# Ledger of designs, part 2: VH-VL binders against UPF0128 protein PH1314

Target 1, 225 residues: UPF0128 protein PH1314, of Pyrococcus horikoshii (o59052)
Amino acid sequence: MIKMLEGYYIIENPGVVPAERRFRMKDLKAWGYDLHLGTIEGERAYFISKTGERHEGETYIFKGKEYHVSRTQKEIPENARLLARIIIERGNPYLEVWLEEEDVKFPLTKEDPRIILKRIWEKEKLNQLLKHVRAVGLTTDFYKDNVFTQGIPLPYEEYPPKVRRVLREVKDIHRDLTGFGRFVFQYFGEVDKMHNYRLYWTLPTLHLFDIDIANEVDKVLGMLD

## First folded at step 1 (VH-VL)

Design n3 (from n1 with heavy chain V100G S101D D103Y F104D W105S F109L; framework fv_necitumumab)
Fold by ESMFold2-Fast, scan of step 1:
Structure n3 (fold): chain C 225 residues (1-225), chain A 122 residues (1-122), chain B 107 residues (1-107)
Amino acid sequence: as target 1 above (225 residues)
Amino acid sequence: QVQLQESGPGLVKPSQTLSLTCTVSGGSISSGDYYWSWIRQPPGKGLEWIGYIYYSGSTDYNPSLKSRVTMSVDTSKNQFSLKVNSVTAADTAVYYCARGDYYDSSGYLDYWGQGTLVTVSS
Amino acid sequence: EIVMTQSPATLSLSPGERATLSCRASQSVSSYLAWYQQKPGQAPRLLIYDASNRATGIPARFSGSGSGTDFTLTISSLEPEDFAVYYCQQYGSSPLTFGGGTKAEIK
């Protein structure tokens, strides 16, 4: 629930407030987002909607913590309200690391994706493989459902029905190690398409499925070699 | 709250294998949220990371020790273990086990055992 | 491997004084930097992770800052129990590496 208080929209979340975080603005701008989560003096942020509209806000103190929220207007787009709620309620400690350009280098390279995946596994840590999986992730018609997540997961029930169907399919693929290998292969070709608002499969989402990623990687590499 | 405790012999002879076990209580080693590390500290010196193990058995070892080190996990006993082969006096150290947060990042160590001194001498 | 260098090796101060401890990485570790406190005969205790986040139960007088290659641990007003050895640790790449430590001692 969004309420107007002292001229500003605030999101009340009794009980659960995310830890303060800084998002790297340069990384977020690559995906059409300008946001600040946490308390950093002198920094400003604004929300960029799916239509490219810029919504400026102010810093508000909520339960002893600072959050950047949209300024009060006659009407705030539903997507702006939802994104502000997600940012205040959840945060995302992985977003800064995940959205670094070198971590999404895969869409910008002419090298065989199978060789890139193998190289990431052999030379990087498990965390880098998870970043790569997120980068090649789910580039779907989720944008047609006007979902703006910045890779921050919503409660399952808050996703549009079409998105929930895809998430169920992803869970099924994930629970089958062979299916996970097919998932990685199947969606790699979509990553080169330029959309301003992509719904990515984030590290927290992968973690929720209790995945043995090392075993999955070994299986996938065995299938590719 | 999570607690870790090291156990093993306090004295090992040169060329033998050093074997240590870490028992985890107050939390599950098979949660998937964490990895489990060994760190050592020679008397009067700094800390050296040895390696980690995930509940699946997947490991990563410090390259300086990789040829001599093996880790294993026993989820039924909520334990993980370290073996260091062909020990020398340079392996004399306090050995710590510790938990790493896999979910947040695979690197900082939030809970540590009390440490166990292993002396390599004849 | 990434080499972590701490300075000074020894910091001699009185209770109530501000302590500033430095840690430098030989290459960028972004914000993947932790600080630990170790008292004689005890295991290290996590103070700060991700360069600036205090671990659970750590007093507000401890703060961390920095990114990339240069990091600082600040203790705003030293308490008697704060005289200990402090280590920084990077987790930006394997192997995990620790600094040589800074010993905070009573003047």
Scores: ipSAE 0.000, ipTM 0.410, lowest interface PAE 20.3, mean pLDDT 60

Design n4 (framework fv_necitumumab)
Fold by ESMFold2-Fast, scan of step 1:
Structure n4 (fold): chain C 225 residues (1-225), chain A 121 residues (1-121), chain B 107 residues (1-107)
Amino acid sequence: as target 1 above (225 residues)
Amino acid sequence: QVQLQESGPGLVKPSQTLSLTCTVSGGSISSGDYYWSWIRQPPGKGLEWIGYIYYSGSTDYNPSLKSRVTMSVDTSKNQFSLKVNSVTAADTAVYYCAREGYSSGWYFDYWGQGTLVTVSS
Amino acid sequence: EIVMTQSPATLSLSPGERATLSCRASQSVSSYLAWYQQKPGQAPRLLIYDASNRATGIPARFSGSGSGTDFTLTISSLEPEDFAVYYCQQYGSSPLTFGGGTKAEIK
């Protein structure tokens, strides 16, 4: 699904304009992250880590910095705001996340949103969707059938029956995704106004992309800028 | 202190459109921190979520009602509204507007007092 | 949709007794579960969110527990004001769904 999102952002570039979004704990949980209060190099700070990776009372070294976890937060502190915005730099979208407490900002991350979405997609329902996409790809030669030319998707009715079946299954899965589809659609702006098939109809093109997953993982691990 | 207040006709005839408005005070609908919902409760029965709206106009509806429901927001009046088309006796209920909770999740921390809408000829 | 089942439908207890209310989800909702109290003629009042967190202003006698599919609301010692209908609500999957309610009434 990371290859699918790469195609989505490259081909459609859904008019993502830098815009402020407010995140909630359910958004961080859906992404597979914990929020911590602690110290970074001895200074009070908030930071996020992958769920279950860091524990209260422990000290970690990451990219040359010393992190100490004082408390794992169950909720966003009262009168604090978890904020994020999508910034496009040199043609690449980045997710800048920070916690704002009164006049103090705690930078949490500057991540590629494709990597965050990959984390969400590793949930079981999304793995089932990926299996269906791969099955369709194995039984249908999309290039031979001229279904995907110049990376331009077709209207739903013009897809082959096997592809339309997969798109209907995607729609049904999306209906059941609390915190995933709604968060994704609302967060990226343009996608919350898309027809139910727009995000998923690039899934059959997974075999078209050569994405360096290792490079993208390194971006996620660089949580503090 | 946040308060929500429902308003609209208490009687609607079968096949007509039910229209309600929720007025928010003590907080801004444009804050971006919160989603705003409608929930209904038929007399003597349980609660049914209808849908939510964000201040940008983004909506999501309960699939059981999706074909008949429209929500809208008026940020200048600090209000959001519900329309239910082609009503029947099954739509008779107390209708509540509610705000999403501050912490993680679509639970509801503030509710309006509710308004009874009766569908009858 | 996720179906929420509450049991028992009615609890008949005396003031000072411990109340235990059950809520079961047809599939896992992790900890995305809230509890509400509703008195006749009033809107529901949030008691518990994220399965175990008490909402602002809610007395310490109310506690929530559970994760996945099985959840419990406990009132350690019933006060006269606690006799009401209680609803659980999941927000782990769309659409948002409520349980059928448990009515706590005086024996």
Scores: ipSAE 0.000, ipTM 0.420, lowest interface PAE 18.3, mean pLDDT 69

Design n5 (framework fv_necitumumab)
Fold by ESMFold2-Fast, scan of step 1:
Structure n5 (fold): chain C 225 residues (1-225), chain A 123 residues (1-123), chain B 107 residues (1-107)
Amino acid sequence: as target 1 above (225 residues)
Amino acid sequence: QVQLQESGPGLVKPSQTLSLTCTVSGGSISSGDYYWSWIRQPPGKGLEWIGYIYYSGSTDYNPSLKSRVTMSVDTSKNQFSLKVNSVTAADTAVYYCARDEGYDYVWGSYDYWGQGTLVTVSS
Amino acid sequence: EIVMTQSPATLSLSPGERATLSCRASQSVSSYLAWYQQKPGQAPRLLIYDASNRATGIPARFSGSGSGTDFTLTISSLEPEDFAVYYCQQYGSSPLTFGGGTKAEIK
């Protein structure tokens, strides 16, 4: 089983250091920054707000145990870093946060926290988009590169009305993920007098396909068929 | 601490517009921390979500009601409002306003509710 | 829309007994599920959110479990004040939808 919610994280230059040291995932989401919605570029963590804007991990204040969250910018120490860990207790995800200046150490893990964060984010975004596609009754397929060697791209007006509706709806959702992947519709011709169309999702990288995401995609494809 | 209070007419005639207002005290609608919603309950039936509004004016409505519903927010009065056009007997219900923690891509669990106001649609 | 089905419709138990309430979604809602308690003439009160997290001020005898399509609310030992109607609600997909309710009544 994929432990997508557990792992270690580094958040550089946070806006406000929280007074609490342990937070529920709900509190993190209320920040407008969800570790499930973040990406890693170099040494910086980037999070996606509810409006689809990409932000570096800064400008939070919150109290996890009281479920109160505010986003505001306050003076922060230069080069401040938060060390964070997502843990699951009794089925509930919690975020534990420490300021690096407090000399907190994490147990060594074999998996890079940045890879865990990216994998969590990609799974959440795929789930959101697949819920939308599933409602329209289309199947999905996923490839590891931004290159498709099969199928024929059609001008928009030549797709059937049902496919054109899905294209419009997916495009609205996809703009929130600019830089984090894209959807491609292709026509695969006629077999047994049936026209074949497929929706493809490409990962936001030209590197090797994440095997954990591939396993989740296989499960979803089985449910759509 | 935080309280929500509904106000509006108890009786509305068929084909007219129902207008309700929710007044928030002990907290600010201008806060980006929350979404503000209307939920109704017909007599003897379950709960039906009507829609939400964010302090910026952004809304999402239940598709079953979308053609007849409008929500608005007045941050100066710390209020948000619901209008339901062309009402019928099926719109008879207790109407609740509610708050959730919605400052993210996922929202919809309601931690505070108004007491509810009964609206009867009859001639 | 996602249809939420609660069972049983009515649960007749005595104080001190364990109550188990079921909620099923017509399609997966992951863990985006809340439970509410409603007493006659009152607004619903949030008990559980994200399937298993107790809301502030909710007694430890209330617990939630499940994910995907099958969810359970458990009251480990019923108190007199727990006899009420309970609703589940999904927020994994718009529109938000509620179950038909389970009435816990004393017998």
Scores: ipSAE 0.000, ipTM 0.409, lowest interface PAE 20.4, mean pLDDT 62

Design n7 (framework fv_necitumumab)
Fold by ESMFold2-Fast, scan of step 1:
Structure n7 (fold): chain C 225 residues (1-225), chain A 123 residues (1-123), chain B 107 residues (1-107)
Amino acid sequence: as target 1 above (225 residues)
Amino acid sequence: QVQLQESGPGLVKPSQTLSLTCTVSGGSISSGDYYWSWIRQPPGKGLEWIGYIYYSGSTDYNPSLKSRVTMSVDTSKNQFSLKVNSVTAADTAVYYCARGLTIFGVVDAFDIWGQGTLVTVSS
Amino acid sequence: EIVMTQSPATLSLSPGERATLSCRASQSVSSYLAWYQQKPGQAPRLLIYDASNRATGIPARFSGSGSGTDFTLTISSLEPEDFAVYYCQQYGSSPLTFGGGTKAEIK
């Protein structure tokens, strides 16, 4: 479970399985955020703030209770995985969880259509990709199917021929998409009589987070296929 | 103050199953901020991690013991347990239960330990 | 699995002296390393976590340093109660592993 503290969410995750509880601090720091550990009424709580803010030793009021910050997390272990969906206030981009299995599953729902990597979202190339995906008319009942609205990833070869054609056209636009990965189409509703979709790239493992994606949009996109 | 206490038989015969329980008091086992572990120490030797469990029931075992070990958790009793099958003299050790920290979902150090219970495997 | 090697196996010193204990990992554990103290007949006690952070209630004379594969525990001035066995432990990768221990004993 995610709780808000002064514009950021406290992550408590009382029921998360072990594989989903690991994370990469490199990704948070690359996007300009630090993770802090503290307590609420003797129970552990974590929060995220912008890099450079000092919170260690401070006490804040959170929903009528005192939250005491004990330390800032500094290190990451090898093979660490994303703990939970990290939400930053005012529509800032998000991080996602997944299990390191043969199949990758994103717990995406129609209620949260904005699961996006921050640095990718702010890049011109992704803006062009989003416009292209929308413009080529991914507007069928298939894309309103629960699989796409929930963002369940599929291997490239398992997509219908017209979806694979769109993915190849996306490659042609950027010329640097040569990799391998899983894809998620998420439906955002209808704008100007066109259905709006977003395309996400990921790997079955956390290899997406093994590179510094802060400035490497092309590498992330190259993991397509 | 959170405390852990081991309980179980002090003597187990070879080939039988060793069963131990750890009771958590002063705090809840039903928290995603902790993982719960068993560590053993043969007399005069070092520490060997056996495995851990989250309150959800998810486990991770030391590969050297995985075929013989099962952990379980009972959140209603605030307890977690260890079973070791087909014991031999090599399983004679002090068995500790311990609370491990998780920091933003990453496993961390053991901050609280039980006092330990000696298990002797002998006929 | 990651093998943890501690040295020396035994450290013979007098009260008031500085103790430096070494722990080496067979592969990088970043800073995911803890130090424990164990006295005869007692459970291990957490001293240091994340390589350099002192646990609650641990005296300032205990300090940890290092990252990657090489780590040290320093006791700036040994007190009589500090003569014990010290273990390092990594939690960067499963399975979790402990070093063989260093026994600090009185000369």
Scores: ipSAE 0.000, ipTM 0.428, lowest interface PAE 16.1, mean pLDDT 64

Design n9 (from n1 with heavy chain V100D S101L Y102E D103E F104G W105Y S106Y G107Y Y108G F109M Y111V; framework fv_necitumumab)
Fold by ESMFold2-Fast, scan of step 1:
Structure n9 (fold): chain C 225 residues (1-225), chain A 122 residues (1-122), chain B 107 residues (1-107)
Amino acid sequence: as target 1 above (225 residues)
Amino acid sequence: QVQLQESGPGLVKPSQTLSLTCTVSGGSISSGDYYWSWIRQPPGKGLEWIGYIYYSGSTDYNPSLKSRVTMSVDTSKNQFSLKVNSVTAADTAVYYCARDLEEGYYYGMDVWGQGTLVTVSS
Amino acid sequence: EIVMTQSPATLSLSPGERATLSCRASQSVSSYLAWYQQKPGQAPRLLIYDASNRATGIPARFSGSGSGTDFTLTISSLEPEDFAVYYCQQYGSSPLTFGGGTKAEIK
């Protein structure tokens, strides 16, 4: 379950890598997102905990919610769980969304080497997609072990019936995930990171596919037609 | 028609700071559609991206140079600048400033300065 | 960082011939790949962006193709002014990186 926009940190005009800055309104619209949202420059925000408590720091207001800007990770309350971070660039907000069930601490500073970018319009549709992802266990490991043989997909009819049933279920989920646009996972700082990835969620772990692997997955799912 | 022009000393001594300025004319540096980059090219070698700056002051640097590089922007003068600290002979290169155009999927350095040769020697 | 490898280092061709230049990325850059032309004593000139789209004012004889890790720049029929060094550049991830260049020279 994701509660949209809960637990935000807003970073105003961060020093970010070029790949992140290329995911502008036009790019996200091309991926199926409508980005006619206004700018949020000059707004005040607080980090809002799961209990609804505000945390001190620089404050911004985005769509009536208060968000907190943290200068260091050590300023983040131990009881807070981040579901999203907003990066403001050129007046355009970028949303980073993380699954609550993921057992990973999400970095909340602009010096963070990890960024997951996602623009979402419909919270309920996303929750429905996540329920389906959890149910079918869509993972990079599943695709590696059951779908790709020596890096090459098999003809659909050569897959075992059990795998074919999962691929059919996954096709519906993948179609819907593609309808929300593309997910980008990026690292910054000392770690060289490169890819425009498609994100595939499974229970319990968020996995990402290299764009080349995502394209091969699309080919396999296309065989279900 | 937008033009970029590099300026700065052609000779810098080892261990000193190299300082270059790029002057933008025919267009505004405070345009939200553009980032402003520095690229260098050692004599007879290929191109190396140094970093970029946005008019708000936001920067990104090549990690190989990050500890020695600082960029700044002066929107009132329509200029952006590069400083490289503790230079060595390996920093001898033609330095280019460039405009990075971002329009949807279009990302390219569409306008370049003529380049300025910087030699690091005693 | 993503290493961009261009091949061949040098192409020796005559005007009117087709030139095919290759660029390989050490990991996927999707379609976030640009091509530049550089003549001696001049700054680079943008030719192709997003792997296959010609920049404004670039002649139709220049075309780009490829995605992921393997990219090609094709000049369908070389003109005298096309003899230059060509660089590919990825912009899928920081740091931005360029290939080592391919020099197209007269036979």
Scores: ipSAE 0.000, ipTM 0.412, lowest interface PAE 19.0, mean pLDDT 61

Design o10 (framework fv_ofatumumab)
Fold by ESMFold2-Fast, scan of step 1:
Structure o10 (fold): chain C 225 residues (1-225), chain A 121 residues (1-121), chain B 107 residues (1-107)
Amino acid sequence: as target 1 above (225 residues)
Amino acid sequence: EVQLVESGGGLVQPGRSLRLSCAASGFTFSSYAMHWVRQAPGKGLEWVSTISWNSGSIGYADSVKGRFTISRDNAKKSLYLQMNSLRAEDTALYYCAKDFTIFGVAHFDYWGQGTTVTVSS
Amino acid sequence: EIVLTQSPATLSLSPGERATLSCRASQSVSSYLAWYQQKPGQAPRLLIYDASNRATGIPARFSGSGSGTDFTLTISSLEPEDFAVYYCQQYGSSPYTFGQGTRLEIK
């Protein structure tokens, strides 16, 4: 078998969050990979790297369902677009998306969830997503803290009204997405008069470390259109 | 445009088995959850079973749990219901129904014509 | 399981009249309620989803309202083709359940 992933990076304190004094990542160990979409000789190619770095001397390049692992002297192209961050936490694969208060309005609309997810995904641009998406400990329930928490755990009635609306809509989306995974909601408090949220989407088809991650992500995103 | 065509119904004795099929066309079958809904003669509608796009999530009504098995073949664009240990109470018109969204919201925008199952000696 | 109770069981009206059909849930289903129309010998037809959204191709005279446990389907001015059985359905939780139906018949 050809291994598409090189190994693990253990990340204990990923990134900077404005509400950091309310946010603690205590003794959490997680690893992850960034999936980028670029081109090689005009054809779509996927590049995978360990979370948070561009690794010189090694690049994993994928095309469609047929993957070829290539070791090169080159770093991942600077103009490659980040598609997803796949996080493995306690053996469970997750897809992480960052939502700002403005973006949370999309889950609050009565649009088809496919359109909402596509819109959220399209707003997660390269560099902007990189500063927010992290390899982290995650809850096992979109509404409850179960395994790990990176946010503020509060009883439902004690969340701000805007946050309670988001929790209700995320719960509704979770029900709608049962066949395609589920959302895990994290709240980081109020910073600069904005409530800050993170949404993690678990993909039920990503069960194993060495799965064809690029193919699964492409399939799921293709179904949103 | 969207079509669902059920088949496999018939007259069967109590305790026996029957397999229903549903052939789908006019939409991307592999992207949608699918359902079976039945209607006993002169009665209302009863949801029977659901299967997600990848067969990873399956549900059944309590009245059929342990006796019925839902399955799908995405390459053939077909949905199936294997019915074992049939009872007189299973007598109904069985509809194949398409979920409204790819996420499996469990309300149904398209239905087939139905196939009749009669369980009688 | 969530039980849906429709009322009245039978509604007798004339063309041109307004019809109001009720569906009550044994516990809250938020807005996760759909309405279907079924004519004799035909499969059900989706009319309304998410309590108030009209499905594609459904005439403007059909409207839905309500949330939580109390829902109504209104037909503002009955046409001859509207005389049929109407079912509500909840999808707030599994098992997904239907009401027993309201028969709309010509007076």
Scores: ipSAE 0.000, ipTM 0.419, lowest interface PAE 16.2, mean pLDDT 64

Design o11 (framework fv_ofatumumab)
Fold by ESMFold2-Fast, scan of step 1:
Structure o11 (fold): chain C 225 residues (1-225), chain A 121 residues (1-121), chain B 107 residues (1-107)
Amino acid sequence: as target 1 above (225 residues)
Amino acid sequence: EVQLVESGGGLVQPGRSLRLSCAASGFTFSSYAMHWVRQAPGKGLEWVSTISWNSGSIGYADSVKGRFTISRDNAKKSLYLQMNSLRAEDTALYYCAKDMVRGVIGYFDYWGQGTTVTVSS
Amino acid sequence: EIVLTQSPATLSLSPGERATLSCRASQSVSSYLAWYQQKPGQAPRLLIYDASNRATGIPARFSGSGSGTDFTLTISSLEPEDFAVYYCQQYGSSPYTFGQGTRLEIK
């Protein structure tokens, strides 16, 4: 089946074999999507193009980019203008979509997945949680403010104004989410070896392991008036 | 490369004290909860203690409550376990372990090699 | 405290066979369960977290499933290096606890 989200077409591939699945697609529900986009066979993902043809996708973003990124574009099927793939980052699958409007196939550069997701965010009505996560992740002031050098959230007053706005909006969602404390710490808590923030774009399970951690998060957010 | 190196283990008599240390490198120590886990000879793993990134949350196994104290020094990237009133049943290999997710207490992605504590006369 | 009971205590299999290891919690831990592998003389190694997520570098033959009180670790086709002791651990509530372990040994 086809699902449309304001300018996007994502083709469902029926016949996925659950016993051979390596990657869970349920996590995509965190994005407000209820999509079944392909077949997972071992480590490989297979997707249906806009024309209905079956194409193999890589599950690892950098290897996938090299495989599908050709200067002559021979490795990218001519009819794969709207192709989705599943990317695994620390066990968290997320969806990467090429924009048909820009005639963009899988990026020709090793772009950060957050840039690709920004294009989707700006054009689609995504769920409220994803908007907040992406807004913080794309804030240059957030990165320049050295907030993640220690990998620990700063007191609310010390966050850049754009980050404070996102924290305020996330606090409003907290009233309906039992996992808010874990969400905030996971969001701010990952820095890779190159000092790039890791943004988990899909968080279907938000949990609080420790009441003291939840209380520390609430104290930071409690400084919001 | 993440590394955790334990030290301070040894042979001690019952009723005495011992202090274990864990030196961390290769990650932002001040951002992660840290744990002590022990394993008696030929036995399974037993969680001993946990300390959050800011020392605001501390937990202990019932078997060590009131006798052991966990602490950390984020500036020195070190974790400690002060062990008082040692008993024969505290004899074990003691592991230092790092939590996987920054700012959250849960599961342990890296472990040290362990330091041996033997409590006997 | 939440008690984790692993079964069987010992599982004897040959390379190429499927291994299924169980972990049962005395009360619900939702999905806050991890699996570890320990080889003789080595520190434990994280395999699975949040019940079903494979840790970085862990081969795809390892998979986890379950929620609430019943959890399973499956190794689809045993390799020689997989013969080890496996532990489950819950972090749904303090104190954090480990199961007693399942020893996977070569037949």
Scores: ipSAE 0.000, ipTM 0.404, lowest interface PAE 19.0, mean pLDDT 59

